# Designs tried in a protein design chat: VH-VL binders against Putative 6-carboxy-5,6,7,8-tetrahydropterin synthase (queD). Part 7

Target 1, 157 residues: Putative 6-carboxy-5,6,7,8-tetrahydropterin synthase (queD), of Pyrococcus abyssi (q9uxz4)
Amino acid sequence: MKRVVSIKRRIYWTKEFDSSHFLELEYESKCRRLHGHTYRVEVEIEGEPNEHGMIFDFNHLSELIKTLDHKVIVSEKWVRYEEGYVLIEKNDKLLKLPRSEVVVIDKPNVTAEYIAEWISERILENAGENVREIRVRVWEDPRSYAEITLTLKPQGS

## First folded at step 10 (VH-VL; framework fv_roledumab)

Design L12D (from f7 with light chain G28D)
Fold by ESMFold2-Fast, scan of step 10:
Structure L12D (fold): chain C 157 residues (1-157), chain A 120 residues (1-120), chain B 107 residues (1-107)
Amino acid sequence: as target 1 above (157 residues)
Amino acid sequence: QVQLVESGGGVVQPGRSLRLSCTASGFTFSSYRMHWVRQAPAKGLEWVATISYDGSNKQYADSVKGRFTFSRDNSQDTLYLQLNSLRPEDTAVYYCAKVYYSGEWYFDYWGQGTMVTVSS
Amino acid sequence: AIRMTQSPSSFSASTGDRVTITCRASQDISSYVAWYQQKSGKAPKFLIYKASTLQSGVPSRFSGSGSGTDFTLTINSLQSEDFATYYCQQYYSYPLTFGQGTRVEIT
């Protein structure tokens, strides 16, 4: 008689952003050079609708990704701050850029993996009790991505 | 649900020491720069110090430099502030505060605070 | 250090009033200013960042504006829960500094 055993609800959101980075690597690689990517972020959120009928407000995702767009993304490990500026020193590079043009992430390197983790952590802070899972993929090019999944416990459980 | 809970405050005489703690939950503590901010009775807010996500970088307000020391234990989700050579002007409620990330130094979440009273 | 000066130091106001608090930086800080609300005996509550961006969950009657050296926080149609002390904070450079606070009091 009962044909449906369970129902899962999931929303999907995607956006591209253009930014530059460089990697700290133990070996020689062109990835150690300052270079750019058109990144693509995919976000999937599983949960139940809240009182407004939403699992998560896409506006929060749009604002978060705007923070990364048209910036130089660097590791907190490589920087020091001066009035109005960020000084970046790593891999024989020394750059001084206006603070508004730099995003400093609290990660040891600026890989797609760490960018995905950084994004997922900011999404988590805006997740309500109705959210069960957050999945973030960061594509550096059309052929490859890094993925992080956060599984959330129900509030009060 | 992001929460920060301070403890370790008390009443001490000038020249004494206290160690304040701040326990975090509801976010990935090990990925965030943290701060201490204090407020003297009936006065405004004063920034005290900051510590980077991994503890390798620290900054202090000039009024406390050389007397206060920061540390964090990411395995315990706990921030510590060692208060040495306390003075009456250090009397304040001490708040632990989180920033959004290292590029944005506004405080999106605060603890309830712990009271430090230095009586002469 | 960048000095942040608020005016007025206090308001006596009634529900329904429009309240404007000003904050002046001693130098150009672009838009790196945040606003906080603090009720008696409580920790500060985050309201606004980047001069004008409202934190999710903060009522729309709160708004911020300004850039450079002059900033304002406006409460349009004051409610009973808005009687509190308000602080601006610059995050343009270390050391971080706050205004001295503006107390919004019941008349």
Scores: ipSAE 0.685, ipTM 0.868, lowest interface PAE 1.5, mean pLDDT 89

Design L14N (from f7 with light chain S30N)
Fold by ESMFold2-Fast, scan of step 10:
Structure L14N (fold): chain C 157 residues (1-157), chain A 120 residues (1-120), chain B 107 residues (1-107)
Amino acid sequence: as target 1 above (157 residues)
Amino acid sequence: QVQLVESGGGVVQPGRSLRLSCTASGFTFSSYRMHWVRQAPAKGLEWVATISYDGSNKQYADSVKGRFTFSRDNSQDTLYLQLNSLRPEDTAVYYCAKVYYSGEWYFDYWGQGTMVTVSS
Amino acid sequence: AIRMTQSPSSFSASTGDRVTITCRASQGINSYVAWYQQKSGKAPKFLIYKASTLQSGVPSRFSGSGSGTDFTLTINSLQSEDFATYYCQQYYSYPLTFGQGTRVEIT
């Protein structure tokens, strides 16, 4: 009797980054104040090796997370751009920061959920047809994370 | 594969209107700020307008303020540019373009363009 | 608005040449410059961002440099597919502005 083996391949990558944020909340919370976290990002990608034997190039993940490190992360909804600066107005805050110190995400809030989603979308742009799934977790502390999973179908084949 | 496809261009008389469309695929359209950039025959590139991911914030080049209106339908992955009170100097190929994200306003993907000709 | 001035406006070159295109901003823009290649009848193609970072898939013969007001795009060894018009773009502040373009013509 001959055996038929099915193989699933998954890669894992993780990195910490230090950044600050605040949340837009309708209720009283200290999370509405500008504060920082040492975030941890975990990325899992399932797929088949490409012509170079890789499912995904880890260098893309490293460069992406450098974009977030040592920045103030804000929602696009809260900002106006002035020459060389980002003007942030929300929750009784008015901040004018050099553009190089701010990351503006195209999300309604700066929760772990939306940060994970933003990261997953940037990873998707670098994913080849060999990728089947992208999973991103963002931890705000050692006990709490948000997770986003993108399931990818081949384009027409 | 990211793809942007423009349509709606044509030949029109001065003072008339046109509505341009741009259909997006291959990325999460509802999560990106988008732009229109135009190029007149034998001239360089000129930025026209931008719209935020949710359509709530829009900016226009001074040359088109009050005449052009940018909008989007995230349920259809489509951008619209309403061109009113067209002038001969609006004659150009109009491109829709995607940015990497709101903080980085360089255009990583462009459509193939649609030609608008304003002539008397 | 920030004016972007390219030089030269056009020039003739041969395959194998090392060509340099200059882009000057009317004020300091840090490294917020992108470069695009446009071939006749086609949409622009993204090459470089943040003055010196190559887009994935762009040949290594292309390089960018500069900061502040002066920026350069260099093509180390010109290939036949490189004959095109090149544009710089500042993305430091709105309104976004492009250089007038530099056309690289075959000799």
Scores: ipSAE 0.659, ipTM 0.858, lowest interface PAE 1.6, mean pLDDT 89

Design L14R (from f7 with light chain S30R)
Fold by ESMFold2-Fast, scan of step 10:
Structure L14R (fold): chain C 157 residues (1-157), chain A 120 residues (1-120), chain B 107 residues (1-107)
Amino acid sequence: as target 1 above (157 residues)
Amino acid sequence: QVQLVESGGGVVQPGRSLRLSCTASGFTFSSYRMHWVRQAPAKGLEWVATISYDGSNKQYADSVKGRFTFSRDNSQDTLYLQLNSLRPEDTAVYYCAKVYYSGEWYFDYWGQGTMVTVSS
Amino acid sequence: AIRMTQSPSSFSASTGDRVTITCRASQGIRSYVAWYQQKSGKAPKFLIYKASTLQSGVPSRFSGSGSGTDFTLTINSLQSEDFATYYCQQYYSYPLTFGQGTRVEIT
């Protein structure tokens, strides 16, 4: 006779990245200026091990965050693409930067909330049927973060 | 798992219209730029159109501009391509395709395609 | 529009062969090239992006190289499942453009 136990498995990963942004706001704020942050991302993934014994590959998380590091993060709504460049036109700014120095996110603004959501969506795309929950936190400063939680079920469960 | 499924193709006479659909699953559809790419029989790949995540920005190949209209319904996870004033040279398999992230327009996932035949 | 020209258009090969396909852009595109494999009757399959970065799950016998205007896809020791048409695509500038394709046929 063997003991049968229901278990839950969760992995945790964190990494900092340095990037700049600005916000589109209807009111005056210093956050409308181009400025930088040392962001911190925390990722928690709950699930079952796959055939390789992994819930999710930490290397994928590391590569994903590298795409944000040392970049100017901008909204897809503010940009036009030229050969090898991105033109950013919003507020009182007109910037032309090499595409390699810009991350364009498919969000209306570049808040911690939307950055967390963007990260969670790329993680979701690479999640197998063994993943049950993805939680992403993005800290813009040491006192505040935004959090996104995705709850997943296998098809036909 | 990421999946794209096209439908709406068929055989039609020149000058007629068809509406193609592409239903997406396995990713947050409303947060991705999408494309249509076509391939005529025994020919190579030809980019047709793109639509931003919110539908506010659309771009078309010169060969179809003014005749094709790209749209999306984020509540239904569905893309639509309205094909008007069809010509024999529009005969092709039409694929919907996903990009990994904005600014880098290479296609990590493709649908299986739907065949449009314009015959006289 | 940037023209992408592949060479050769087609050729015959045997299993075990080393196959090299070239792709030339009409202007400098840095490393913004992707490669796709298409088997008869199937949708294209993504292989490589940024000229040399292999997609997860693609066999290591595939490799890409090049920058600027000249790019190469290499298949080291061709397998039976590799007989297909291969396409390069630039994503440096829109409109997006593909090469005309290179058909790798069994001898």
Scores: ipSAE 0.667, ipTM 0.866, lowest interface PAE 1.6, mean pLDDT 89

Design L14Y (from f7 with light chain S30Y)
Fold by ESMFold2-Fast, scan of step 10:
Structure L14Y (fold): chain C 157 residues (1-157), chain A 120 residues (1-120), chain B 107 residues (1-107)
Amino acid sequence: as target 1 above (157 residues)
Amino acid sequence: QVQLVESGGGVVQPGRSLRLSCTASGFTFSSYRMHWVRQAPAKGLEWVATISYDGSNKQYADSVKGRFTFSRDNSQDTLYLQLNSLRPEDTAVYYCAKVYYSGEWYFDYWGQGTMVTVSS
Amino acid sequence: AIRMTQSPSSFSASTGDRVTITCRASQGIYSYVAWYQQKSGKAPKFLIYKASTLQSGVPSRFSGSGSGTDFTLTINSLQSEDFATYYCQQYYSYPLTFGQGTRVEIT
């Protein structure tokens, strides 16, 4: 019997990382205070296998998340650089930390939404033409996450 | 695939102006700090300028400060470098370059460069 | 500004040789050093960051080492495609600065 089969292939990867942040908010909130989370990132990538039989190299994901782990995550808008240090000034805070202890993201705030977006963008730049979709979830705690989905069209479509 | 393409170079006389452009593709341009680096003929690399992801923060090498202006159009995925009051010592291939993120200023991707020649 | 000095400025080598290029910073910069390869008429290619971390896709014959002020780039067994000019760059502080380059030529 003739069957018509359409195959979708997805890979899944997950890792926790421990980092601190604070939010820039116009109103009073405990979220404006410097505090930590055990974040969990989940990545799903849909695509076709490349010549090595891989949709995406998990080593890139591991390297990327190591960048965020055990750091203070801050917005590029809040910082200035002083030899060897990052100076952070926002929400009544003035922090001076060794640059090795800080990750500066190119986002206006350090929400789970923007962290997920920042991660998805760095995954995208390492994605081959065989990748069709990238989905990133960032959990701030076991009960809540933000999700970003990037849908990619083949070049020349 | 990340790609950066420069244009706008040419041959000009001292004191004239040029506008260089760099068109980006293959990454979310609006979420990256960008740089210009130049290289004079048969010489080494020299950092020229940087611009933050949103264009609000810019830094320039002392040799070009006050003469060059860096800008970006995130809607067009394009960088601009306005070169004013050009001098013979500005003769170089100009590269736009991407960093991995704002906290680390090494260049993971470079354009092919555009040649600026300042001669009388 | 932090001055980066490479040695030698140029040298001749043959395929199979072990090549070592040194880079010295005028002040301590921890491990904030990157290395680039540039072939004639081409843009620089990123090789190494944090003094010793290879970029994905760079052949394992390349390695970097050092911290503080003294850094080295080693090519363990030189291949024909490795004849190029190599640059170190510090990214500890602005302004960003490069070494003057080391040109590796075929003997």
Scores: ipSAE 0.663, ipTM 0.865, lowest interface PAE 1.7, mean pLDDT 89

Design L15N (from f7 with light chain S31N)
Fold by ESMFold2-Fast, scan of step 10:
Structure L15N (fold): chain C 157 residues (1-157), chain A 120 residues (1-120), chain B 107 residues (1-107)
Amino acid sequence: as target 1 above (157 residues)
Amino acid sequence: QVQLVESGGGVVQPGRSLRLSCTASGFTFSSYRMHWVRQAPAKGLEWVATISYDGSNKQYADSVKGRFTFSRDNSQDTLYLQLNSLRPEDTAVYYCAKVYYSGEWYFDYWGQGTMVTVSS
Amino acid sequence: AIRMTQSPSSFSASTGDRVTITCRASQGISNYVAWYQQKSGKAPKFLIYKASTLQSGVPSRFSGSGSGTDFTLTINSLQSEDFATYYCQQYYSYPLTFGQGTRVEIT
């Protein structure tokens, strides 16, 4: 008689960005030093087309990652603000950098896990009711990544 | 859809207290710095206070410092502003507002506001 | 505190007009300026950040410019829904401060 068909739609987007960080760790590690990475972010979004035929606008992803590029990424817990500057004080470090060169994330540390989570949260606030899942991977090098998956249930049903 | 809904306003006499609430939805509330901004009748906007994502860092406008207390309950996605020792000049619509992230203190989303009237 | 002064305080305009609102800071604030639109009885609506970056969903007839102390909001071809009060805000330092507002009225 009639076929019963269901369709799952997913989009994929990826971009590299170059940024510096350091980690707050209770043990000795070279990761506690200020250092850089060429990060890769991968985004997968599952959903239905909206009124414009899009699951999500890739331009929003490009603008978001541009915010992180060529910056020093630091935890909100480590910073104090002066006019035009961010003062970063954690462990044995004391840095004063122009505000335009720093991204302060609302996380306790600047791990790939927390960067992926921060990115996923900014994507979420731009997601429409048509979005069902947001998956973000952040690679610090070609061999390792952290992944966050946000599963969104339909509102009201 | 990001939404902020304020409540708790009302009419009170000078010297009394009110507790304002703001309930958030549509974003990960626990990961954002939040603010209160007020607007007196027929006047402009005035920043009141800010609270960090985890509640550990708070700042207040000089006009309200020592009288107002900002707090948050991340488990309930709710902000609170305790208004003590209210004065006639505190009469205003009070808005809660979200910033994009710490370091960018412009307000991308606002609630509808709740009216506080301090009169004799 | 950084004082933000808007000019003019109010003016009358017609649909199709090009409207310019100026905002001046009492000290250099780089490009840390946001603009908001507020309609009577409503909360402010976010328009522009970093002096010139238009928020997604805001019509392209709106634009911002400036750096340092002098900033401008321009509405290229005024529409009926644009009659409102506009506010600039500095976010260079605490306490955060707003301009006094510019009311755009229909002629």
Scores: ipSAE 0.710, ipTM 0.874, lowest interface PAE 1.4, mean pLDDT 90

Design L15Y (from f7 with light chain S31Y)
Fold by ESMFold2-Fast, scan of step 10:
Structure L15Y (fold): chain C 157 residues (1-157), chain A 120 residues (1-120), chain B 107 residues (1-107)
Amino acid sequence: as target 1 above (157 residues)
Amino acid sequence: QVQLVESGGGVVQPGRSLRLSCTASGFTFSSYRMHWVRQAPAKGLEWVATISYDGSNKQYADSVKGRFTFSRDNSQDTLYLQLNSLRPEDTAVYYCAKVYYSGEWYFDYWGQGTMVTVSS
Amino acid sequence: AIRMTQSPSSFSASTGDRVTITCRASQGISYYVAWYQQKSGKAPKFLIYKASTLQSGVPSRFSGSGSGTDFTLTINSLQSEDFATYYCQQYYSYPLTFGQGTRVEIT
């Protein structure tokens, strides 16, 4: 009755989170001001089921996005650490926030592109050898998103 | 799978130099802050140094400041620690270690370590 | 520098025992404590972060607690693979500092 000789498996997961950021830009822009977004993250992972029947555990995605939620996301290039606090100093801004309220990303700026890349890298670290592709999409607004795709090669092939 | 492999250790006399290397795989090396942690024989762990993802920010433990130099080559996924003016108290296994991200300074992955022995 | 003091420095235990290791910081560090396990001749293995959050893949018999200056690592029912040295680490402030270690040895 059926003639399936090749199967491609992909899982999809999405979640919103509310966080603030600002951008370092060479030109005048409202985006240089501290402001918030209701971000949406979409994750697609392609692979084969592992011994537990999972391509990837969605609980890892939930915990990762929880880390970003209700935080100020900043670039490592803008920060200094003081006991219990993050001092954010970039051009016309000087902010001192409790460490628990800040997420520092190892990126030169806090664009949707770099947030998507940062998320994809954390997902990659929890991916087993059964995973073949990780795709992360970050929406800043209902009209626009940035997308990162990681293609993983099988070992020993 | 995240993997860190150290090399370059050996036996040297006091005052000599060694260059340690750490090669990374299984993660985007250029996006992570890295650390060196050492452990003297039969003793505990001691943090040595850190370097930011782009190499622009480095910090050293007071015991090694001015003698050790930290660097990285993101095109080769490799970390370097230049050990100069070595002292007997620098004798230790040196570990390359990764943090989860810049805001979290606990070590989620460690290399196997490379032994540095400073003895006359 | 923030000093991390572990207690006890060593003790003998048997499989099935409940083991508690304490770690005290010289100043308040909120919950910025991690725990590591190190077996003889091996690199440390990450167990716990933020004082009480267990790393994925670490057996549920391990747990952490504490805030401020006093922290504990508990192994509810010691298994043969748990005989090792355990280290706490503060990551509240640079320089990063570790406790001196607690050796859990088989009786």
Scores: ipSAE 0.623, ipTM 0.857, lowest interface PAE 2.0, mean pLDDT 89

Design L16S (from f7 with light chain Y32S)
Fold by ESMFold2-Fast, scan of step 10:
Structure L16S (fold): chain C 157 residues (1-157), chain A 120 residues (1-120), chain B 107 residues (1-107)
Amino acid sequence: as target 1 above (157 residues)
Amino acid sequence: QVQLVESGGGVVQPGRSLRLSCTASGFTFSSYRMHWVRQAPAKGLEWVATISYDGSNKQYADSVKGRFTFSRDNSQDTLYLQLNSLRPEDTAVYYCAKVYYSGEWYFDYWGQGTMVTVSS
Amino acid sequence: AIRMTQSPSSFSASTGDRVTITCRASQGISSSVAWYQQKSGKAPKFLIYKASTLQSGVPSRFSGSGSGTDFTLTINSLQSEDFATYYCQQYYSYPLTFGQGTRVEIT
């Protein structure tokens, strides 16, 4: 009797971070106001172990999420820069904050969907040839999240 | 693996034009601010220009304002730098370079460069 | 524009030496300094950001320090692959500016 086994390996990592945002919306919504969340990010990475027995380095994930923590997250489309400062002008808001307190993301809005996408893109840059899938979930509260899945092909050229 | 590949350099006379290209792979090109940096022979690095992820915001070094135009085609993962009214002092290797994210303008990846020579 | 001045412009060193390169900004730039290594005929390679944060994959013999106007890049126990030109860059404000470079040469 022939026994055939295949193995799928997946690692899981999670961390909370506290940050503020507002949404650019064409309709009236409280989400247009500057407000905060305790976000939770979950990362799942599927792949094969590398020479060191690792699919991905969790330290990189920790450093990445640290860049978002205790910041005001804004869209690149809303900002202009002065020496040491970011000027944020969108809707009925005008804010001038030290650059160290702001994360500018290259997305049209600061939704959980775009934050998850931004995180997944930075993870992708550090993924080795041994990685097959990256899944990122961003929770704005305990009941809701947005999810991005990147599927990586070993024969891409 | 992140890669940037420049092309379009060459030898031209003063007053002529060239168009440089930079093809990106290994990252989501449409989600990153990009830059051009140049280096004259036996000299240091000089920042030239930047373009936002969607092409709506551009900035240029004073030395090239009004002569150089930066653009991008996100559907082809390609940057373009149009060099007009070239001068001998524009002679340099031109690199395209990526930033980690828009608010921090240090360059985590560079292309191999393409040589522009302006001579009379 | 913020001027970045490196010293020395060049010097000779041997493997095993401790090398220190300095970079001075013409005004306060907090910790908004990056360092790059450039080998002959090649593009610059990213080493350090935020004055002291080492990029993943860069050997631990490299370190950076400083804030405000004075910054240093240190290489402990120089290796043969470290002979190169090193550049500092400020990213505090546009236009972005680089130091003039420091060439580290064999012997």
Scores: ipSAE 0.664, ipTM 0.865, lowest interface PAE 1.7, mean pLDDT 89

Design L16W (from f7 with light chain Y32W)
Fold by ESMFold2-Fast, scan of step 10:
Structure L16W (fold): chain C 157 residues (1-157), chain A 120 residues (1-120), chain B 107 residues (1-107)
Amino acid sequence: as target 1 above (157 residues)
Amino acid sequence: QVQLVESGGGVVQPGRSLRLSCTASGFTFSSYRMHWVRQAPAKGLEWVATISYDGSNKQYADSVKGRFTFSRDNSQDTLYLQLNSLRPEDTAVYYCAKVYYSGEWYFDYWGQGTMVTVSS
Amino acid sequence: AIRMTQSPSSFSASTGDRVTITCRASQGISSWVAWYQQKSGKAPKFLIYKASTLQSGVPSRFSGSGSGTDFTLTINSLQSEDFATYYCQQYYSYPLTFGQGTRVEIT
C-alpha cells in the first residue's frame, strides 16, 4: 500500500564581513579596545516553499550583511547624533565619525551574542508564514561563535 | 507579517488630553527604535517623536515639546503617546512607525493610524 | 530644520506615462532620503531608502536617484495602482522632515 513520506526543508547561507567594535566591560580586557574582526555569519532557515518556490530570499540576507560590512559597530546606548556624524563616548573613547561609517545596533553591547541577535531580528521581520525556524551563527574568529535560534509558528495559529 | 495597530484617538475639546497606544507584532519590538508621525486632514506628513529601544532616549518635534510624552512597555509590545494640552492644530491621524535600526531613521513599517480631532 | 520641497505639488497623468517627482533639500543631506507612497485613506507605504535603494517587493518601474540637495523619484510606466500621493523624507538630521507631497491624479 502507500508509504507516507514527510519532508523537512532547510536552506543554508553564509558570508563574511569585516568590521570593528569594542566592548563595554566592567573589568580590564583588551576587548575594551577598538579592534577589528573578519566575522562570519551562517544562516539556516527551515520552512516550506512559498508561491515563488523559495523558503526565504537570499537577497535580503546579502543586503542585511552589507549594512554591517566595513563599519564601526556600536551600541545605541553610547551614541549621540550630530548633523552628518555619530559621536561615540564610552570607556576611555571619544570618537566622531561620519554617520555612513557607523552601524548603531539597538543592543546594550556589541558582543557576538548581540550581533547574532540583531541579525536574527532583521531576518525575522522578512520571514513569511512559510518559515518555521531561523538559526543565526556569528563567528568572531575560527574557533568561536554565538548562536541564536528563533522558532516560529504560522500567523494566526 | 509585521503589524502595528494604533488606538486611543477620538474627539476632544482644546486643552484636553488623550493617550494613544500602538500594539506591535511580528518583530522583536523591544529591539527597535519607534516613532510617531502625524498627518493633518488633507495635509502632509509631520514627524512627532521618537523613543529608543529601551526607552532611555526620547526626542520630540518642537511643536509638541512639553505637551506630548512618549513611552513604551516592552513586556506588552506596546507604545504610548500621551497628548496633553491639545490644540486644534494637533488634529491629525497619528501613526506609529518602525525604523530598521537606530542609525537609519526611515520608516519601513507603519500602523494604520488613529484619528485625533481637537475641536470646540 | 531641513526643509524638503517637492515639485510639482500635483499633476495629471495617464497609464503608461513616465512620471518624475523632484524633491529638493534646503541643505546637503548626502543620500539620506526615503520615498513613500500613500493612497487615499491608507497609511504610507515605504518604497525607497538611501535615495536609490528599492525596497524588496516594490515594482521595478519605481526608481530613485540623487545626492546632496536634489532627488528624484521616477515611475517608468505608470499603472492604475500608482495613482497616489508621494512623499520624500530626509533622515540626515533631527527633526525628521517630509516634503509636502506630490499628488499623482488620473487624467
Scores: ipSAE 0.713, ipTM 0.878, lowest interface PAE 1.4, mean pLDDT 90

Design L21R (from f7 with light chain K50R)
Fold by ESMFold2-Fast, scan of step 10:
Structure L21R (fold): chain C 157 residues (1-157), chain A 120 residues (1-120), chain B 107 residues (1-107)
Amino acid sequence: as target 1 above (157 residues)
Amino acid sequence: QVQLVESGGGVVQPGRSLRLSCTASGFTFSSYRMHWVRQAPAKGLEWVATISYDGSNKQYADSVKGRFTFSRDNSQDTLYLQLNSLRPEDTAVYYCAKVYYSGEWYFDYWGQGTMVTVSS
Amino acid sequence: AIRMTQSPSSFSASTGDRVTITCRASQGISSYVAWYQQKSGKAPKFLIYRASTLQSGVPSRFSGSGSGTDFTLTINSLQSEDFATYYCQQYYSYPLTFGQGTRVEIT
């Protein structure tokens, strides 16, 4: 009888980006202040090669992370829009910044967990039927990260 | 793949009501701001309304304020647009549309549309 | 509200032609304009964002340009499948507004 072999294929991609944020917390914390991080994002995608022999195009990841780089990342819940500007009002802060300098995420807070989730959702939109899993890690410093895993089931038809 | 499917359109007399639905799949619906855009027969596109990812913020075009109500059910991946006090000028195909994220309000995906006809 | 005016409202062109559609905003909108293609009886299809960035999968014969108040959509070598109405949309400020559309009829 022949051996039965199952193969798992996974690709890995990583990039740093520099951005600022602040957190909405019910308690006093330095994290409530506007501050910056050199974030590192790691992406792992498991799947089968498509007709071009690719699981996922790394160029899409590069473009996505460029949208976050050198921006102030804020929650959609904290913002109002004026022509060409984002008005950020939360806690003791009132900031009016050019729209091009702000990334508004559709999350209740700007934690590493929610940034990782936001990134995973944009990756999902570009994933083909050949992708089985998307894993995103966001490091706020060299010792700590948050991780999101999306498990995708094959389309039934 | 991302899909949006509208339903609930029909023919109705002026002053009546309709409820439109839009069912989403292929993306994390609960994380996106959504919009309704309409198009009258042989006319151009007109933005109608928007709703934030959690339903807490809504905006409406002046032409429909006070008559239309936008809502969403994130557990069912569904949008609702309640059309009240309908007028002949509300006759249009109604599309639901997704934006890339709240900071970028271009429509990367559209539904197929559902026709609303308001006539005698 | 920001008014978006397209020119021309309609025209006929032959396959292989270079087609140019213009869109003018009533005030400065930086590069916050998107372009859509709509074929008869179909939903609009997203083509371009930030005035000049092509959506993945859109043929390279399509291009966009402009900033401020004047924007252009160009189709370098018109194909029969390009018979459609094209719309510009500003997303600089709410309420969101579209141009009135330009119908391209292939002769």
Scores: ipSAE 0.704, ipTM 0.874, lowest interface PAE 1.5, mean pLDDT 89

